# Designs tried in a protein design chat: VH-VL binders against Nonsense-mediated mRNA decay protein 2 (upf2). Part 9

Target 1, 242 residues: Nonsense-mediated mRNA decay protein 2 (upf2), of Schizosaccharomyces pombe (o13824r41to282)
Amino acid sequence: LKKNTAFMKRCKSSLTSENYDSFIKEIKTLSLKKFIPEITAAIVEGMMKCKATKDILSSVKIVWALNLRFSTAFTGPMLANLYCALYPNPGYSLCHESYFELKQNENEVSEKDRSSHLLKVRPLLRFLIEFWLNGVVGTPEDFVSYLPSTDSNDKKFRKPWFEEQNLKKPLVVLLFNDLMDTRFGFLLLPVLTSLVRTFSCELFTTEDFEDKETLELVNRLNPVVWRTYLRKSLNSYVDKLE

## First folded at step 18 (VH-VL; from m5 with heavy chain W50Y Y52W)

Design p4
Fold by OpenDDE, look of step 19:
Structure p4 (fold): chain C 242 residues (1-242), chain A 120 residues (1-120), chain B 112 residues (1-112)
Amino acid sequence: as target 1 above (242 residues)
Amino acid sequence: EVQLVQSGAEVKKPGASVKVSCKASGYTFTEYYIHWVRQAPGQGLEWIGYIWPNSGDTDYNEKFKGRATLTADTSTSTAYLELSSLRSEDTAVYYCARSLYFTEYYFDYWGQGTLVTVSS
Amino acid sequence: DIVMTQSPDSLAVSLGERATINCKSSESVLYSSNRKNYLAWYQQKPGQPPKLLIYWASTRESGVPDRFSGSGSGTDFTLTISSLQAEDVAVYYCQQYYDYPTFGQGTKVEIK
């Protein structure tokens, strides 16, 4: 029990490359099954604190190891928690201004709270894409069943809204659709720009890409139909920007 | 056009502090990282730390922890580096540089540099 | 810290000839899942800040001439100037961003 508790504590505070080997060893040896709910929450919290790429990537591998051992029992709840962290309210855009103007199920958000939220959400965006790249997440079907149907007041909340969405569309595509939503102007342009520069190959690559090895990898991760879709969406977005 | 404009050269005595400014323009200041990199005369480049102006989140090279303080003023789109307990070895050109929204810390725009000279 | 080591320290090349700069990292900067190398190249001219040339080891920054190319993977990387021009006289730096940024010591490129 003591070791398990320490493991969970490290999940929350110490998801780093330095602790990678320890995590992997513990994931293989500790009896963690009964603590999966706590671990999933702890992992998401830990992800929010990652600052270095190496730590992020190490954390992705740690999550992948947990996924291998516990499968959907871990991955489902973890993704649900990640989604909830990204979207504190269902149906909200990642557009921060619009998000915080909506008072659904939330109290008035202070400027400090807004900044804190942005800080936490930023790495989670990356994690979502990285999980996709590693096969941890594909479509909303992977976690929708683990979303709450109601809030603390028994009001319809996350799951009912989500079920109205296309559950077969890749979650990353949904994310980028949100980023490229111009209903709120171009407030997310910096985020989109950064993501495009970082993940252009994975999301927008054409079939005539020169690096055949990379192309083969990308084809396994993201079928050309979705890359084409995203490319068209991006072009449309850029056209509106000009 | 993206521009980073830094404050002028500084001459300081050992033990003193210096504060260098970097004014950003041509982009949304709050949505990109500002990094600081220094270069001693005739030497290579050394990363000091970064700030994300939106939240004030910072991180530092271990070498500079406790001596370097990064801040940002969103109202003026200006980032600041303060280095305390200056030593002769701190003599260098200090650059501010921009990186993307996420943790890919390569730098697409740079300030012109600020020479800080530490001498007795 | 990941240590970056460039070779040579200086290089003299005739105009129109190929210049090759090597960079080695103390550990791999390749992320195997997406096959991306977290490596950048910079050009620095006297009295100027560094200028980004290449990122992801082989992607040219906008506005960078085609004569500049980056290659390599894992721990070994190369910057190539296919046909050296007079304006290419500078110090070139490799930089990894797999971890917190570290730079190579630089390679001075001169005209022979």
Scores: ipSAE 0.822, ipTM 0.913, lowest interface PAE 0.6, mean pLDDT 91
Fold by ESMFold2, look of step 19:
Structure p4 (fold): chain C 242 residues (1-242), chain A 120 residues (1-120), chain B 112 residues (1-112)
Amino acid sequence: as target 1 above (242 residues)
Amino acid sequence: EVQLVQSGAEVKKPGASVKVSCKASGYTFTEYYIHWVRQAPGQGLEWIGYIWPNSGDTDYNEKFKGRATLTADTSTSTAYLELSSLRSEDTAVYYCARSLYFTEYYFDYWGQGTLVTVSS
Amino acid sequence: DIVMTQSPDSLAVSLGERATINCKSSESVLYSSNRKNYLAWYQQKPGQPPKLLIYWASTRESGVPDRFSGSGSGTDFTLTISSLQAEDVAVYYCQQYYDYPTFGQGTKVEIK
């Protein structure tokens, strides 16, 4: 029990490349199954503290090790917790209409608050895309059943990602449509630019690759039709900056 | 024009502390990370840590945790490095530098440097 | 810590000739998912702060002359000055940002 508590504490505060070997050993040896809800929450909290590329990538490997041991029993709740951390009200982000009702007459400040949240949780956006690249998640269907339940009044405020017509769309398409939403100006531009620079090959490139093996991998992850769609959306976003 | 202007040279005794300032101009201060890097005389460069002025988020080279404190004042567009329990090996030029993107910690603009001399 | 090792420590080159500086990291700085090398090069003249030349191993910073080029991948990197000019006399540093930043020890470039 004490070892399991220490494991969860390290997930929460010490999710680092330096601790990678210890994590892998503990994932193989500890009895963790009944602590999965706590582990998924702790891992997401730890992800928010990752600040160097090496730590992010080591943490993706740690999550993959948990996926190998527990499969969807771990990844489902983990993805649900990740979504809720990105969008922290009961089903939606701080930009939800209920947030506006509580704030009264703070529309300009509320727009800034909505954008500033995503700037603070940039590691989680990076992790979500990494999990998509590694096959941990493909579409909202992969984790929709693990989201917190809401009554019928609250379900109207969920992002449309979980509506029937979107449930099988590539998650990254839905995510980038949200990030490129200009209704609230361009406060997400630093986040968007960083993600485009990091993942342009997989998300936006329409040019051929010299390396056929790389091209085949990219096409399996994100078919050309969706990369073309995202490229056009990005161009439209850039045109609005002008 | 982007500019990072640092405070003047300091002479300190072992065990004292020093606080170096870095005033930014010519860009939106809250959009960029401010890093601190030092260079002992005739030596290479050593990263100390960063602050993201937007939120006050910091992180440090393990070597300096407990001794270095990074702060920023967004109203004056000024970042600060405070280094305590000074030793002779802390004698160096201290630079502030900026980076733009999360995890992409390469530095497109640097301050002019502040010489800190620690001697008896 | 990722240790960055440069060679040579010092290099003397005639004006107009090619200068080549090597940098080796103790572990790969190539992020396989985006296929980018997290490596930068800086120029530092006496009494001045470093100046960014190259990032992503081979991308020149704006305003840097095209005689400066970077190459390499994984653990082995090279900065090349194709035709040395008098104003290129400086110390050159490589720096990785795959982990928290670390720098090579520097390579001093002089005119013969």
Scores: ipSAE 0.550, ipTM 0.827, lowest interface PAE 2.2, mean pLDDT 84

## First folded at step 19 (VH-VL; from p4 with heavy chain N54Y L100Y Y101H)

Design q5
Fold by ESMFold2, look of step 20:
Structure q5 (fold): chain C 242 residues (1-242), chain A 120 residues (1-120), chain B 112 residues (1-112)
Amino acid sequence: as target 1 above (242 residues)
Amino acid sequence: EVQLVQSGAEVKKPGASVKVSCKASGYTFTEYYIHWVRQAPGQGLEWIGYIWPYSGDTDYNEKFKGRATLTADTSTSTAYLELSSLRSEDTAVYYCARSYHFTEYYFDYWGQGTLVTVSS
Amino acid sequence: DIVMTQSPDSLAVSLGERATINCKSSESVLYSSNRKNYLAWYQQKPGQPPKLLIYWASTRESGVPDRFSGSGSGTDFTLTISSLQAEDVAVYYCQQYYDYPTFGQGTKVEIK
């Protein structure tokens, strides 16, 4: 039990490449099933603290190891927690002005509120794309059953992503449409440009120049039709910036 | 057009602290990372840490944790490195440098450098 | 930490001749998700800050002359100056950014 508590603390605070081998050993040997809810919360918190490419990728591999052992019993709740962290109000895009502007009873825009949003959005979006590339998630269907229930009078817990016509769309398409929301200006331009630069081939290219293994995975998860759609959306975004 | 202008040379005694400034101009200060890199005389380059002024996010080379503090003042477009508990091996030129993309920590513009000399 | 080791430490080259600088990382700096090598090259002249030459191992920064080229993948990288000019006398550094930044020890290039 004491080792399980230490494991969860490391997930929360020390999700690093230096600890990778220790994590893999513990995932193989510890009795973790009863602690999955705590593990999913701790890991999402730990993801927000990853700030180097090596740590992000090693953390994706740690998540993959948990997925291999526990399958959807782990990945479903983990993805639901990640979604809820990004969308505490699912009626708002990531670019909604309330994340960046004065609340009703405040006299000026709070740097703390903006900083909190930016601190989680940049790493968590990066992790979602990595999870998509590694097959941990593909579409909203993969985690919709793990989301909080909504009452008949309150439909704000779920985006239209979870309606039947959208359940099988690549999650990255839905995320980038939300990230490219310009109704409030270009508030997340640095986040968008970082992701576009890092993953341009996987998200936006229509040319076929990747190696065979990567090409087949990307085409399964994000077909050319969706990459073409995203390229058109990006071009529209850039036109508005001009 | 992009410029990073640093404060002047400093001479300090062991055990003191130093605060080096880096004034940015010619770009949107909050959208880029500011890193600090030092170079001891006749030696190579050593990364200290970064700050992203837009979020206030910082991180540090483990070697400098507990001694280095990175801050930024968005109203003056100025980043600061404070290094405490100085010792002779901290004698170096300290550079600020800019990067743009999360996790892509390579540096397209550099300040002119600030010599910090630690001697008794 | 990913250790970056350059060779040689010093290189004397005649004007107009080819200069070749090697850089080896202690582990791969190839980011598997986008298939790019997270490696940069810098030039530093005496009394000046470093200047970015190359990123992603082989992509030349804007304004850098065509005689500078980068190559390699994984753990082994090369900076080539195809025809050394007088203004190319400097110390050259490789730097990885797959993890937190670390630099090679530098290679001093001089005119023979």
Scores: ipSAE 0.773, ipTM 0.902, lowest interface PAE 1.0, mean pLDDT 87
Fold by OpenDDE, look of step 19:
Structure q5 (fold): chain C 242 residues (1-242), chain A 120 residues (1-120), chain B 112 residues (1-112)
Amino acid sequence: as target 1 above (242 residues)
Amino acid sequence: EVQLVQSGAEVKKPGASVKVSCKASGYTFTEYYIHWVRQAPGQGLEWIGYIWPYSGDTDYNEKFKGRATLTADTSTSTAYLELSSLRSEDTAVYYCARSYHFTEYYFDYWGQGTLVTVSS
Amino acid sequence: DIVMTQSPDSLAVSLGERATINCKSSESVLYSSNRKNYLAWYQQKPGQPPKLLIYWASTRESGVPDRFSGSGSGTDFTLTISSLQAEDVAVYYCQQYYDYPTFGQGTKVEIK
């Protein structure tokens, strides 16, 4: 029990490359099945704290190891928790302004709250894309069944929105569609910009890309049809920026 | 034109604190990170930390944690580095530098540098 | 921390000749999924801040002359100046950003 609790604590606070080997060892040896709900929540919290590529990628590998051991029993709930963190109730958008506007109490949004939400959104979006690229997740079908319909206060959650969507569409496409939703202005532009730059090759590369080796890899990761779709969407978004 | 303009040279005694400013212009201040890098005379470059002005998010080189404080004023597009408990070893040119968001920590624009001299 | 080691510490090259600077990282800075190497090169002249030359190991920054090129992958990287010019006299630094930024110790390039 002590080892398990320590493991979960590290999931929350120490998802780093430095602890990678320890995580892998523990994932192989500890009896963690009973604690999967806590582990999934802890990992999502840990993900929010990652600030270096090395740590992010190490964390992806850790998640992969857990996925290998526990399969959908872990991955489903983990993804659900991740999405819940991205879209806290009653929010319908990644836009923090929209989230806060929908709050029942209509309290003045503090700068701290706004910043806090943004800090969570960035790394989690990165992780979702990384998970998609690494085959941990493909479509919303992979985790939608694990999403609650309501929160602890019986308020509607994101699941109803998902049910109205094409659940077989790549998750990254849905995410970027949301990021590029201009109904709430351009508040997410900094986040979008960073993600576009980070994943320019994987998500937006043209079929005539000069580096053929990279193109070959990208074609295996993300079919050109979706890259074209995302590119068109991005262009449309940019046009609206004037 | 993107510009990072830093405050002037400082001379401090050991144990004192110094605050260096970096005023950004020519771009949207909140769309980039501001990093701080120092260079001792005749030495290499050492990363101190970064701030994301949009959120105030910061991270530091472990070496400087507790001693360096990064802040940013979005109204004036100015970033600040405060270094406390100064030592002679802190004598260096301190640079602010711009990077893209999140994990792309390469620096496309630099301030002109601020010499901080720590001497008894 | 990822340690960056450059070689040589100093290099003297005749005008018009090729200059080659090597940089080694203590661990790989390659993201295999997209083949991106989290490595940058800088040029620093006396009394000036560093200037970005190359990022992603091989992509030239805008305005950087074609004579500058970056190559390598994983742990071994090279900055090449195909034809050294007088204005290229400077100290050059490699920098990884796979983790929190660390720099090489620098290579001084002089005219022979």
Scores: ipSAE 0.788, ipTM 0.909, lowest interface PAE 0.6, mean pLDDT 90

## First folded at step 20 (VH-VL)

Design r1 (from q5 with heavy chain W52Y)
Fold by OpenDDE, look of step 20:
Structure r1 (fold): chain C 242 residues (1-242), chain A 120 residues (1-120), chain B 112 residues (1-112)
Amino acid sequence: as target 1 above (242 residues)
Amino acid sequence: EVQLVQSGAEVKKPGASVKVSCKASGYTFTEYYIHWVRQAPGQGLEWIGYIYPYSGDTDYNEKFKGRATLTADTSTSTAYLELSSLRSEDTAVYYCARSYHFTEYYFDYWGQGTLVTVSS
Amino acid sequence: DIVMTQSPDSLAVSLGERATINCKSSESVLYSSNRKNYLAWYQQKPGQPPKLLIYWASTRESGVPDRFSGSGSGTDFTLTISSLQAEDVAVYYCQQYYDYPTFGQGTKVEIK
């Protein structure tokens, strides 16, 4: 129990490359099955604190190791928790304005709260994309059944992601559709720019690759049809900036 | 045009503190990270830490934790580095630099640098 | 910390000739998921701050002349100046951002 508690604590606070080997060892040896609910919540909290690419990658590998051991029993709830963290209020977009507008109607929202939310959302977006690239998640069908019907405020955790037409679409497409939603202006432009720059090859390229190995990888992960779609959407978004 | 303009040269005694400013212009101050990098005379570059002005989020090189404090004033688009308990080895040109969001810690714009001299 | 090591420490090249600077990281800075190398190159002239030349190991920053090119992957990287110009006299630094930023020790490029 003591070891398990320590493991969960580290999940919350120490998801770093420095602790990677320890995590892997513990994932292989500790009896963690009964603690999966706590672990999934702890992992998501830890993800929010990652600040380096190396740590993000290590964390992805840690999650992958947990997925290998516990399969959907872990991955489902983890993704559900990640989604809920990304969308704290059901029915709203990733745009901070929409999120905080709801909060303002209920309570006063401080600038500190706004800043805190943004800091959390950015890493989570990165992780969702990384999980998609690594086969941990593909479509909303992978975790929709693990979402709670309601939150603590009796609000439904539903979004266009879970509409019938979107259930089989790549998660990254749905994610970027939200990011590029101009109904709420261009508030997320810095986040979008960063993600586009980071994942330009895998998600947005429509040109031939000089590196055949990379081309094969990209084609396997994200068919050109979706890359084309995302590229067009991005172009449209950029055009609206002017 | 993006510009980062830093405060002037400082001369300090050992044990003192120094505060360097970096005023940003030509872009939205809250949309980028400000990093601090120093360079001792004739030496290479050493990363100190970063601040995200929008949230005030900071992170530091372990070497400077406890001595370096990064702050930002969004009303004036100015970032600050305060370094306490100064030592002779802290003598360096201190740069502020801009980077993109998240983990893309390469620097597209730099301040002109601020020389901090620590001498008894 | 990821240690960056450049070679040589100094390089003298004739005008119009090729200059080659090498940079080695103590561990790979290749991100397996997107196959990008988290490596940048800077030029620093005397009395000036560093200037970004290359990022993602091989992408030129806007305004950087074509004679500058970056190559390499994993742990070994190269900055090449295809035809050295007088204005290229400077110290060049490689920098990884796979983890928290660390820089090479610098390579001084001079005219022979």
Scores: ipSAE 0.797, ipTM 0.917, lowest interface PAE 0.6, mean pLDDT 89
Fold by ESMFold2, look of step 21:
Structure r1 (fold): chain C 242 residues (1-242), chain A 120 residues (1-120), chain B 112 residues (1-112)
Amino acid sequence: as target 1 above (242 residues)
Amino acid sequence: EVQLVQSGAEVKKPGASVKVSCKASGYTFTEYYIHWVRQAPGQGLEWIGYIYPYSGDTDYNEKFKGRATLTADTSTSTAYLELSSLRSEDTAVYYCARSYHFTEYYFDYWGQGTLVTVSS
Amino acid sequence: DIVMTQSPDSLAVSLGERATINCKSSESVLYSSNRKNYLAWYQQKPGQPPKLLIYWASTRESGVPDRFSGSGSGTDFTLTISSLQAEDVAVYYCQQYYDYPTFGQGTKVEIK
């Protein structure tokens, strides 16, 4: 029991490549099932602190190990928590002006929430895309049932991602549509360009890969029709920029 | 024209603290990471940590945790390194340098360097 | 920590001849998701800060002369100066950014 508390504390504050072997051993040996709600919250909080590629990738493997042991009992709540951390105001895009103090006289987001948004957007977006690449999540259908329940009117307060026509779309297509929101300017341009730079192959390329094995994997995860769509969306974004 | 202009040389006693400034110009200060890297005399380069002024996020090389503090003032486009509990082995040239992309911590522009000498 | 080891420590090359600097990392710096090697090269002349030459192991930074080229993948990397010029006398450093940055110990290039 004491080991379980230490495990959850490390998920929250010490999600690092140096601790990877310890995490994997504990996931295989500890009795964690009753603590999955706490684990999902702790691990999303720990993700916000990962700032190097090696730590992010090690943490993706740790999440995968939890998925192998607990399946959707872990990944469902984890993805819901990650989504809610990115979208505490589900009516707002990530680029909503309130996060950036553009309307100081009428700010609708507290300074704490604004600071939290700016701190977490880079690591959490990176994790969500890595989870998509590694098969932890494919579409909104994979976690929609774990989102907070609301009355019948509240479905209009969710992203359109969870409407029937979008439930089976690749999650990254929906995410990048939101991230490329230019209604308030180019407020997350450094975030967008860094994600494009990292994941251009998987998300935006229409060119053949030299490695056929990689090409087949990418086509399975994000068919060329969606990559073509995303490239056109990105080009439109860039055209508005200049 | 991108510039990172650092404060002048410092001489300190062991146990003291030093604060080095790095004033940025010619680009959007909040879009880039500011890193600190030091070079002891006749030695190679050692990364200290970064600050991302856009979010205020910082992280440190474990060797310097507890002694190094990175801050930034977005109103003056200036980053600061404060290093406490100085020891003679902290004698080095301290550079600020910038990077752009999340996790891609390589440095396209560097400050001129600030010599910090720690001697009894 | 990913340890970066350069060889040789010092290199003397005649003007116009090829200089070759090797860099080895203690673990792979190849990021599988984008298939890029997270490795950079810097030039540092006496009394100056380092100057970026190459990133992603082989991509030349803007304004860097064509005589500088990088190659290699995974753990083994090379910086080549195809025709050494007088202004190329410097110390050269490799640096990985797959993890938090670490640098090689440097290679001093001199004119023979």
Scores: ipSAE 0.768, ipTM 0.902, lowest interface PAE 1.0, mean pLDDT 87

